# Ledger of designs, part 10: VHH binders against Apical endosomal glycoprotein (Mamdc4)

Target 1, 160 residues: Apical endosomal glycoprotein (Mamdc4), of Rattus norvegicus (Rat) (q63191r268to427)
Amino acid sequence: SHHMATDFETGLGPWTQLEGWTRNFSAGSMVSPAWPHRDHSRNSAYGFFLVSVAKPGTTAVLYSPEFQGSVSYNCSFTFYYYLHGSEANQFQLFVQAQGLNTTQPPVLLRSRHGELGTAWVRDRVNIQSAHPFRILLAGETGPGGFVGLDDLIMSNHCIL

## First folded at step 1 (VHH)

Design e21 (framework vhh_7z1x_3)
Fold by ESMFold2-Fast, scan of step 1:
Structure e21 (fold): chain B 160 residues (1-160), chain A 124 residues (1-124)
Amino acid sequence: as target 1 above (160 residues)
Amino acid sequence: QVQLVETGGGLVQPGGSLRLSCTASGFTFSDYAMNWVRQAPGKGLEWLSGISGSGGSTSYADSVKGRFTISRDNAKNTLYLQMNSLQPDDTAVYFCATKYEWVSGDYKVEFDYWGQGTQVTVSS
C-alpha cells in the first residue's frame, strides 16, 4: 500500500467536506496580518493551504476517507496547522469509528486554540482501531484570526 | 431505553479514595463487558479498566494499575471502580461504557452506550 498525502495544490484529494474549509494561497488576495506568508508544502506565497472561513458559533469540518480497522498496525497521521491572530481560534481533531450497524460518536484526540505564533506547526496522532474509522478536522476562526491546515499525511499502515 | 448512570464522584484530597458506581438498565447487563474511561480537562478520553460480562477477567491501563480496582454486581446491574491513592492528575469526568477500541498515542476509545459521567476532583 502507498501512504496518502494531500498538499492541497490541486484540490482536496480524497478528503471531503460540506462547507467551511477553503483552499487559498497567501498572494491570492488581500490577506490580513494573521495569514501565513507562505504555505507549508511548497514554502511559497503561491502554494495552497486550507483555511477555515467558519465564523464563531459555526465549525468547518473536513472528513478523511474511511480507513479499515486493524489490530496489527498503528495508523499514523501527520499534519501541519497554523493558528494566529485571534484568541478565539479553535482547531480540533476527532476520530469517528463505525460500529457494526452504528456510527460511533466522534472522539477528540487534539484540541488547539488561540494564537500559536507565525509558523506552520507539525503534529502527529497514532490510531489503532479494530473498526473502520475516519478522521475529522474541525476549525473555527476568531475575529481577525486564521486557522489553517496543510500537508495531511497518512502512513502506509492506514489502509483504505 | 438503554441507560448508564455514573455516581460517586466528588472532591477528594491527594492520597484519598473514592468508589464510583455505574447503574445499567435497558439491556442484559451480564451479557456485556463493561469499561471505565475518563476525560481530564482539556484532554481526550482515556481508557482505564475493563471487566468481562461474568466478572472473571479484568484489565487495567498502566496509569491506574495497582491503584484502581474494577468489579461488578450482575444481580444489581452495577459496575464499580474503587480508586485508591488518588493524585491531582486523576481529576477528570469518569464514564462507564460497553465495548471499546484502543487508540494509540492519545489513548482514545469508541464505545457502545455511554453514561453522562461523574466528576472527580483531586485537590488540596
Scores: ipSAE 0.000, ipTM 0.111, lowest interface PAE 13.6, mean pLDDT 79

Design e3 (framework vhh_7z1x_3)
Fold by ESMFold2-Fast, scan of step 1:
Structure e3 (fold): chain B 160 residues (1-160), chain A 123 residues (1-123)
Amino acid sequence: as target 1 above (160 residues)
Amino acid sequence: QVQLVETGGGLVQPGGSLRLSCTASGFTFSSYEMNWVRQAPGKGLEWLSGISSSGSTISYADSVKGRFTISRDNAKNTLYLQMNSLQPDDTAVYFCARDYVWELGSTYYFDYWGQGTQVTVSS
């Protein structure tokens, strides 16, 4: 009734990936100054978030479930991201629609890079698609940096 | 004022079990995250496990995952570490630590520490 919310505390929920994103927590990386000292969902050093640990030159990609298309309602996606410790950090959000016969190419809706400070940053995207679609969250961590995600929230107009 | 007192350490044979307790006083225990950390002879500090103020969120270091269990009893102001399948490499002084403070450009550090309890795993 509310929303589809994923806080990573028990797993990836309905989100999927091939490789590169890992669940972790701030106390697990005591020696890294680039990591947040709290997660966003629990405001705790032991609360989980996702961090991009993709190898240099490789991008970690996280996939949402497939949502149904609608011409009447916009699906709103709210998320929190953290980019710190390297000017080579990159984060991108894509939407990929399913055409009648084939999957459409991904469309870039958000791009963030580099050093954005020491706070979880809220962002929101409104998605209107007549066709079924997925959200793709792509991260690449620069040397000594951190690229992370927490609290992925889909509005009640995002229909599975 | 703030005190953390660890008990339950001792000598145990490989494959054995021990349960450590940390009794807290001088602060509202139920409002703070708590940790177990250890220091083995000749090695640096190793964080082992943490538990949120309510007990709802728990995390473990890979070296102890599946063998150690952290828990807390907020009514008794007590933190626990159940250690199973102990190995010689688990020999260390085990510390109870409250919360942590991390600052930009700084290393992670704990707010308050206990005195530590010695765990020795040998034949």
Scores: ipSAE 0.000, ipTM 0.139, lowest interface PAE 20.1, mean pLDDT 80

Design e4 (framework vhh_7z1x_3)
Fold by ESMFold2-Fast, scan of step 1:
Structure e4 (fold): chain B 160 residues (1-160), chain A 124 residues (1-124)
Amino acid sequence: as target 1 above (160 residues)
Amino acid sequence: QVQLVETGGGLVQPGGSLRLSCTASGFTFSDYYMNWVRQAPGKGLEWLSGISSSGSYTSYADSVKGRFTISRDNAKNTLYLQMNSLQPDDTAVYFCATGSDYEYVWEIDAFDYWGQGTQVTVSS
């Protein structure tokens, strides 16, 4: 299907990274008070999410698969994020298009920082590109903080 | 508030050339991906070409590739379509339309804003 939903319960699905994002759950390894008590997908202490490693100088980047260009369809990307426990928390969403000759620089569509409360927050971006593109999700966790992602959903009009 | 105005259409003979312009107002033109679309008599809409906000990326439908060139001048808030080697089947109303590559666009479809169109007739 062209509908891609990734809940991180069994892996990263079609998403890729070099480093920095880890799959975890709230009742799992060593957790701080900044961590959510439950994931978004299962509303469970044993449900998985992605967390950005809290390490100075490290920005975690997660890459979507490459989507094909279309001017007829609006590729809609819905996601859930959690930012708590540090004013130094950062989350950014970029779109990176493939130009005629080479991959172009990422363009920022969303920026969130700091303390956003103790709930998973839903957000959505609509992308229209005549050229192939990827979505990049960047996280940087401040001291004692948490930056997390869950339930990444690409609409049926996001063509692989 | 948002307005797109196409100009430059007209009657031209086969093999001729025309340059279409689309002047934008009421929004930050330099932030938007822009498109050219046409509608031939009795037919549906056909996408022709697109250009990124910076002008760095362009794409073309196979039917016009090599004959048409899209460009933009962000200082003048103007989008262009240079049309060469025109053929009778290029006869259509030509529209510029805004589609946002890199912008948050809520539930609206790919073409947020449309001009009124400019008529191009290719005939002897």
Scores: ipSAE 0.000, ipTM 0.148, lowest interface PAE 11.8, mean pLDDT 78

Design e5 (framework vhh_7z1x_3)
Fold by ESMFold2-Fast, scan of step 1:
Structure e5 (fold): chain B 160 residues (1-160), chain A 124 residues (1-124)
Amino acid sequence: as target 1 above (160 residues)
Amino acid sequence: QVQLVETGGGLVQPGGSLRLSCTASGFTFSSYAMNWVRQAPGKGLEWLSGISGSGDYTSYADSVKGRFTISRDNAKNTLYLQMNSLQPDDTAVYFCAKSYDSSGYEWTYEFDYWGQGTQVTVSS
C-alpha cells in the first residue's frame, strides 16, 4: 500500500491553485521574524514550504486532485501548518463533494487562526466519503504574519 | 428497529449478471447514504459502492467501476446493485450497509447497521 505525499521540494505535485500560495524557503528573499527558520520536510533553511501571499481581501486556495471516494477508516489527510506573527492569520480546510449534476458547497473540517507558536504543527483529518471529493486548503495571512503548509499526505485508502 | 435485508444472490457463470436488492425499514431511508460492501472467502471487508440519500451522488471502488451500478428507489425503501461481467473473484457475501450520519455531505463510511448478507458465487 502506498500513499500520496507532497513535500513541495520540487513543485506542487498533483495539487493545483489559481494564485496566492507560493513555494518558498527560509533563507530566501523577504524573510520576516514571523517566518519559520526551516521547513518541515528537510528541517533546512533551504527546504521548501508553501506560504500564503494572497493580496489583501483575497484568500489563497490550494486544491487536491479529485478523489473518487474512500475505503473505510484508513482515508486520512495529514498535514503540517505554521501560523505566527499576526492575530489576523487564518487557515481553513474544506472538503468539497462532486455530484453527478453539480459541485456541492465546500464543508469546513478545520479552522485555525492567529499565532500558534514557532513550530510546525501536525494535524490530521479523517475523510470517509461515498462521493467523489476534493480537499481545499485556504490561507489568509495577516499583517506581518505567516501562514504556511508543508508535508501534505493522503493515505492509500483515499481512492484517486 | 432498523432492519436491512439483502436478496438476489445466487450462482452465476463468469460473464453473467445479477441484481441485488436491499429492503430497508425502521429509519427515514431517503435521509441516509447507503452502501454495498462484500467479503470474499478468507478475506476482509471491501467497500464497493455508495449512493447519497437523494441518489444524486454515487461512487465506486476501482475493482467494480464500469461493471457494477448502484441505485435506489426511495419510494420503495430499496437499494440496488446491478452487477455485470461477473468474474470468479467477485465470489463473496454482499452486504447492504447504512451510513452512520444523515447528511449526504458528511464524509463517512462509518456504518451503524448492516444486513445479514447475500451469497454471490461466480463459477462454472
Scores: ipSAE 0.000, ipTM 0.098, lowest interface PAE 19.5, mean pLDDT 79

Design e6 (framework vhh_7z1x_3)
Fold by ESMFold2-Fast, scan of step 1:
Structure e6 (fold): chain B 160 residues (1-160), chain A 124 residues (1-124)
Amino acid sequence: as target 1 above (160 residues)
Amino acid sequence: QVQLVETGGGLVQPGGSLRLSCTASGFTFSDYWMNWVRQAPGKGLEWLSGISYSGSDTSYADSVKGRFTISRDNAKNTLYLQMNSLQPDDTAVYFCARGLYDSSGYYPDYFDYWGQGTQVTVSS
């Protein structure tokens, strides 16, 4: 059993944001050609995913809960992303550790750009931090493009 | 005023069949995707199926694939759900919902119009 899984079908779950990420689905006669025809979790035109409405020059950022540090086990994070319709699309994954008195700078673990085809792509990162940490998912959408996320899965070693 | 009215619910035995109808009024029915959503006792909303404005595209949740069939009659402004091989865990209130489209980007976490629902109970 995964410690935490979020499929966006009913909300953001434990994930938080200030602005810029929107839950949405594919259905409609006027859908943008850049949008996926279905989500990943339900394989359905009415299944929900997360889409970045942040345009170039602005960034939508989604924050995980804070996880405990560990020197014994890695925290494995699996996710699905979709980038299509604009070469200006950008997606980045950061890990941000919490020091004793100050927040550490974010560390970039993944970067994806542009037009990666018409399928949800699976990716996975392993995180081992001696300090408490959060995962940051950043998206910027290019003109006529789509940047999306679905199925965010944290392993049982990602301890809240 | 937009109205969606579900009918056809009732009590059915396990393994039985029911056909739900949703009559739409107050808008051009053929311009919208339509959906069926259910809510079982003590549970949240579960999307079941959607159908395109013309009926050419349909989608189903894994829990109902192969058992339920969505269809529409645009001349009658009516949406249908044919439910076969009903199981006790199909017991729920079934809602008809109109799909939203917004190319501008910001979108509610819900369909824009819902019916009042029709109760389906699968029991002996």
Scores: ipSAE 0.000, ipTM 0.099, lowest interface PAE 19.4, mean pLDDT 80

Design e7 (framework vhh_7z1x_3)
Fold by ESMFold2-Fast, scan of step 1:
Structure e7 (fold): chain B 160 residues (1-160), chain A 121 residues (1-121)
Amino acid sequence: as target 1 above (160 residues)
Amino acid sequence: QVQLVETGGGLVQPGGSLRLSCTASGFTFSYYDMNWVRQAPGKGLEWLSGISTSGGYTSYADSVKGRFTISRDNAKNTLYLQMNSLQPDDTAVYFCAKDLSWYGELPSDYWGQGTQVTVSS
């Protein structure tokens, strides 16, 4: 079971950002051929996903809410990503812990790049942190490309 | 037929302000993210700003961040761009558009005649 799920149909939910990720959908007549024909959550041309629109050389970063620390590997994060249309596409997933009086450096858990096909890809990470933590989802879209996210799911063992 | 009509351009002095409007027809405006792009003399199209369907999220190119503000009124099918602290290199034809590529690879078929903004003394 999943405790916190975000499908982007009504907004970002508890996720935050400064800029660079945009909610969008496939039904636009002018959308690039690199874009998916449908979202993952509704399997619909009108269903929303997140797309990275940061300028070349900059990175869009999405932040989870802060979760409580856990030393077990029972907190899991499941998500769907789509990378197509450019070899310069990049996606990275980090976990950043809050130490006693300092923010720890982000730890990279996943890195994907380039053209990974024309289907939403499921991925899952298990998270262990002795301290409160946030998940960072970083995307950079290459020329003519698409880097997207949908269906961000935190397991019931990830405690807000 | 999808139609986008841009208005509000004109001549303004450096440091001045303008507000652009784009009135949409022929589609359900509230279903689409909207964008502002410009084309300066002798240059290609430059994406400037985007706004989500509800207006809850906005994004900006570094060249205009902090100076321009995008907004929309779904009841009026209208998109706006408030431009402050205008500089001579903001001189361009400004277009509104939906469903754009964000990295300078824009579709060849966008709607609207654009509105000319000239920043000079």
Scores: ipSAE 0.000, ipTM 0.116, lowest interface PAE 18.0, mean pLDDT 79

Design e8 (framework vhh_7z1x_3)
Fold by ESMFold2-Fast, scan of step 1:
Structure e8 (fold): chain B 160 residues (1-160), chain A 123 residues (1-123)
Amino acid sequence: as target 1 above (160 residues)
Amino acid sequence: QVQLVETGGGLVQPGGSLRLSCTASGFTFDDYTMNWVRQAPGKGLEWLSGISWDSGSTSYADSVKGRFTISRDNAKNTLYLQMNSLQPDDTAVYFCARESPYWFGELSEFDYWGQGTQVTVSS
């Protein structure tokens, strides 16, 4: 089946950002106890994931491509996240629609905070918008913490 | 039209094994997390196991860890539950359920269910 999947092993794929999200792997960095021992896509210490390294007081934001609007189809978005090591960790998922000559404010669909254990967690949202839209993934890492993403999957009904 | 059809239930003795199958139609099977849920006589629904769209992630309830194995064959639109070391308290109707991709907050929901298949564990 046709779908858009990004595992970060070779890059960001169609996803974009200004700053704050960094591709990394467990064995390649000065790993704190908060970091996962393995990525999700490869289950390997040398497999890549995305980690929020935004400066204190700022938020890393990752943008999807713009998808077509439809009243007939739902765009299903599946992703894996990891939040460990700080109660100040934050992760949010927004959808931002483009109206006629107007960019709509982002609508919050998910909010996760703090300490959620030592495993990659699967999450999924179903988006229906009559207007073109983008998905925004926002992360802020607390002191000594880790906020990460891996395996971003768009269903067949997410039309570019 | 979404349909889920369970097969493979029956009567088995304690310590025995059964394999349940769930055949899906009417949707893109490999876009969805699939789950097994059971309901014992006089009890509520109990979630047992889930498997991601790509088989890369599986999860199990504590009551079945080490005894049950969930798997799927996306080419055949089929979900499986291999049940080993069956016990009398595994007697229940077993349901295949499609996990809703729509989540607000922290909970996932099941949007389509099969008819269920009866499993009876007795001597």
Scores: ipSAE 0.000, ipTM 0.120, lowest interface PAE 16.1, mean pLDDT 81

Design e9 (framework vhh_7z1x_3)
Fold by ESMFold2-Fast, scan of step 1:
Structure e9 (fold): chain B 160 residues (1-160), chain A 123 residues (1-123)
Amino acid sequence: as target 1 above (160 residues)
Amino acid sequence: QVQLVETGGGLVQPGGSLRLSCTASGFTFSSYGMNWVRQAPGKGLEWLSGISYSGSSTSYADSVKGRFTISRDNAKNTLYLQMNSLQPDDTAVYFCAKDTYYYGSGSYEFDYWGQGTQVTVSS
């Protein structure tokens, strides 16, 4: 049994994006009250996280690999997020299922807004899908704000 | 002293190519989004392209999409604009501009500009 874990220290791992999410670390930038002083995976100013930097009118979207469907077990997804510095910050998690001949619209499972403190926050979703599916992580950063992700962990019941 | 210095402008024929460079100093280049803006003779400023602080995200005005490519080298503190398939109406002074905010929050506010470099597309 293996968990699929992505800490962003060396890249995106199996996750993909079209645009808008970027890897960064605290010590690589000037101090901003909105930015975390360290990442979650390493607890270090040199540890990497993802931050949403999408341009106006666009949303940064990160895509998981496609997982197999099952009616017998749940796929559990654990992740850490950081939202601070702007009431206009937004983070959403969607699940998108693949039908026999049609990709289904994304279904919203989590929504977070604004300022949620100065610590990485843990969340977990359980996904039951009879069809193959992928996870979408969408971020919008408000002026002077920060929307970030670290430590994306898929349980051993999330089958590639 | 914050400075942005553009180079690489010149005279090209229609259909030609140029690569512009902008060298930054006096701030942490890798912490800010960067932009290219132009001003044609007798016209106002036109935003052309932007790039995130890490280089992973880019955006373009419709007038240059598919012809121009923005990129950056954070180790060299340098921003680039590769311009292909140049047209006479691309004739302008080209400026690089620094985002006001650390990671480009999407307001397109610029706090520092270079002196500009002239691009002339003429037969």
Scores: ipSAE 0.000, ipTM 0.087, lowest interface PAE 20.3, mean pLDDT 80

## First folded at step 5 (VHH)

Design p1 (framework vhh_7n9e_1)
Fold by ESMFold2-Fast, scan of step 5:
Structure p1 (fold): chain B 160 residues (1-160), chain A 125 residues (1-125)
Amino acid sequence: as target 1 above (160 residues)
Amino acid sequence: DVQLVESGGGLVQAGGSLRLSCAASGFTFSSYAMYWGRQAPGKGREWVSGISGSGGSTAYASSVKGRFTISRDNAKNTLYLQMNNLKPEDTALYYCATDLEYYWGSDYSPEFDYWGQGTQVTVSS
């Protein structure tokens, strides 16, 4: 009954990035009116979440580890996002698979932009791939906005 | 040049057993999930069972769970389906299948790029 869950309280866990996503919390840093007052995993101003701080014109990208091809119809990815600001504030979820002799282009499964969110929002995608794959979580934050993630959960039918 | 060749079908009485085999070639067998599907007379193709490339994960349609066992031998590039306690309702042409394309998110039915010719299983009393 195990699953891969990441709450960012102690690090990125099995997720990786080059740059642009930063762990932060509401009470410990400069807080703008667009930022959440609490994280999702602890419901606390001292609980950690992930925020996109990528420069304008670039996106922060977070990569999952590689999963095996799914044969169960039940592999799902559940996550919580917080999105506040103009249309320049956006979040996208991609899946990228390994081909026979090449890595396939990422395929967009979710796009969210320009929300005036005041709470963490639950979202879920179901992933069915016969081939090894990874998830890419892309965030771009515009002036005065916030794009954040917390509680990334792969179901126990997603095989690492 | 992908090839899938099934064998092991036949006529069997209800309550009997059969083991199907699928010899695969033309791709790196251990890197891809493999599937068994079937097509009963007058019906469309349906998924029966699946197994991950490593063999570490398996799944079964509700109609066959507890009676059928999928397995693979990556050293021999061979997929198996052990069918026990066969019922007349299991009468169908059985195919092994795989896909070398990518299928995402919104469609929960697996798409198969490659199917073998199939092996007929007939269950009678």
Scores: ipSAE 0.000, ipTM 0.186, lowest interface PAE 14.3, mean pLDDT 79

Design p12 (from b11 with T98A L100Y Y103I F113Y; framework vhh_7n9e_1)
Fold by ESMFold2-Fast, scan of step 5:
Structure p12 (fold): chain B 160 residues (1-160), chain A 126 residues (1-126)
Amino acid sequence: as target 1 above (160 residues)
Amino acid sequence: DVQLVESGGGLVQAGGSLRLSCAASGFTFSSYAMYWGRQAPGKGREWVSGISGSGGSTAYASSVKGRFTISRDNAKNTLYLQMNNLKPEDTALYYCAADYEYIWGSGDYSPEYDYWGQGTQVTVSS
């Protein structure tokens, strides 16, 4: 099998952002009860993940590379998220297509909020688009909370 | 009636070139994004290239980028694909498609294009 996978252990890989998402690990200098005790990729307190450090009311957005449209297969995107410690936590997944001569508005495919427990949650979306597109991962961390991402995995039908 | 008619395929040696044409009729051509797709024997359809209604934006599959060029002539309702440096793995039935809108979903694969042509065969020998 062929997959494009980003585990954040050495960087953001092909993902980009302006600001708000930070690579970090559980055994860092600041201990918070809302943070996971380990990452998902390594199951380790020294393994890296992304955490949204945007202040309340400000959204951190992570952008995938642009994928080509496909008439044959779904682009399958599997990812892990962690939401804990604040009812004001929010996570959203959008897909934004390049149609005709204009960039389409982002389309919301997933929305999660609040406290979802103390385990990394697996989710998956299948994206079928005839037009080139990007995946947008938006996080907003509430007071005392944690909103994180790890293990972003794209199927081999997500064509760059 | 809405029709898409491909032409220009044939047999060519590896490293050679072909130019495909797609003649469109029955709809407002300039209002539709146009695409080239292909299907090898015994395989599913794969997207090759796309062009916006005005021709101002183009996109290509990684396997053909730098070798193929998509273009259109809206006055003639015709889509083109210039194929250079052809490889044996480019052997397939090539078809054009038009899409006015796109659909987001989850679950099983479903074709998203509004109109489909019957295709033109390209065979690249080594």
Scores: ipSAE 0.000, ipTM 0.104, lowest interface PAE 16.1, mean pLDDT 77

Design p17 (from b11 with S30D S31D G53W A59R; framework vhh_7n9e_1)
Fold by ESMFold2-Fast, scan of step 5:
Structure p17 (fold): chain B 160 residues (1-160), chain A 126 residues (1-126)
Amino acid sequence: as target 1 above (160 residues)
Amino acid sequence: DVQLVESGGGLVQAGGSLRLSCAASGFTFDDYAMYWGRQAPGKGREWVSGISWSGGSTRYASSVKGRFTISRDNAKNTLYLQMNNLKPEDTALYYCATDLEYYWGSGDYSPEFDYWGQGTQVTVSS
């Protein structure tokens, strides 16, 4: 039952970034029809989510902490995303492994783009890696669009 | 403790079909991607096909694409390779393999096989 969950209500938790992902809530953005009316974790107009800055060519990247490798367990990562209001919206999920004395290139596991409706969408990735790894969540928002994340849940087999 | 045991090989005429099976034990089969490789006499081992842990995605070498189908039954810990329209060039010892070192991923990562089975011989005549 133990797991690492981040609902963004009080911060980013163990996730990190340089810039581009912003915590926000629906009641603060009444002028944008592309934004969700509620977050996923609280189902509330005052509940927080992450949103990628809506600028052409701007990509926000969120980094997980580094997880241990395992030959016995896969790490299950569940998350919710929202893409609406622009055909130029993009969301990508990468896994990046740590080789012996070498950081490996990120490998793309999920790619979503454009307008995917007006509901938070659940997705799940099972990661099997014998080497230490981290997850990268990349969002690029098109003009007038919204690219958002909420409820990032790592299973109890994702070992820090 | 990883054990992979292949079966289903044999002698078949060109244009024929065979179905290979691989029984896996000693690891949590439904957590790992599985692969088929082959080795012709006097050549190195080459990759043939791969399937993700869930069966939701597959990959094929260009030489077999459209003719071979990889599948798995996670309830039975078994990997399959359906081989259709066989050619003499497909003659080889076929190995079941897994790579516990890397995630399934896409593109740039082409994991090396870290576990191989004993192999099953496929011979295509004429």
Scores: ipSAE 0.011, ipTM 0.158, lowest interface PAE 9.3, mean pLDDT 79

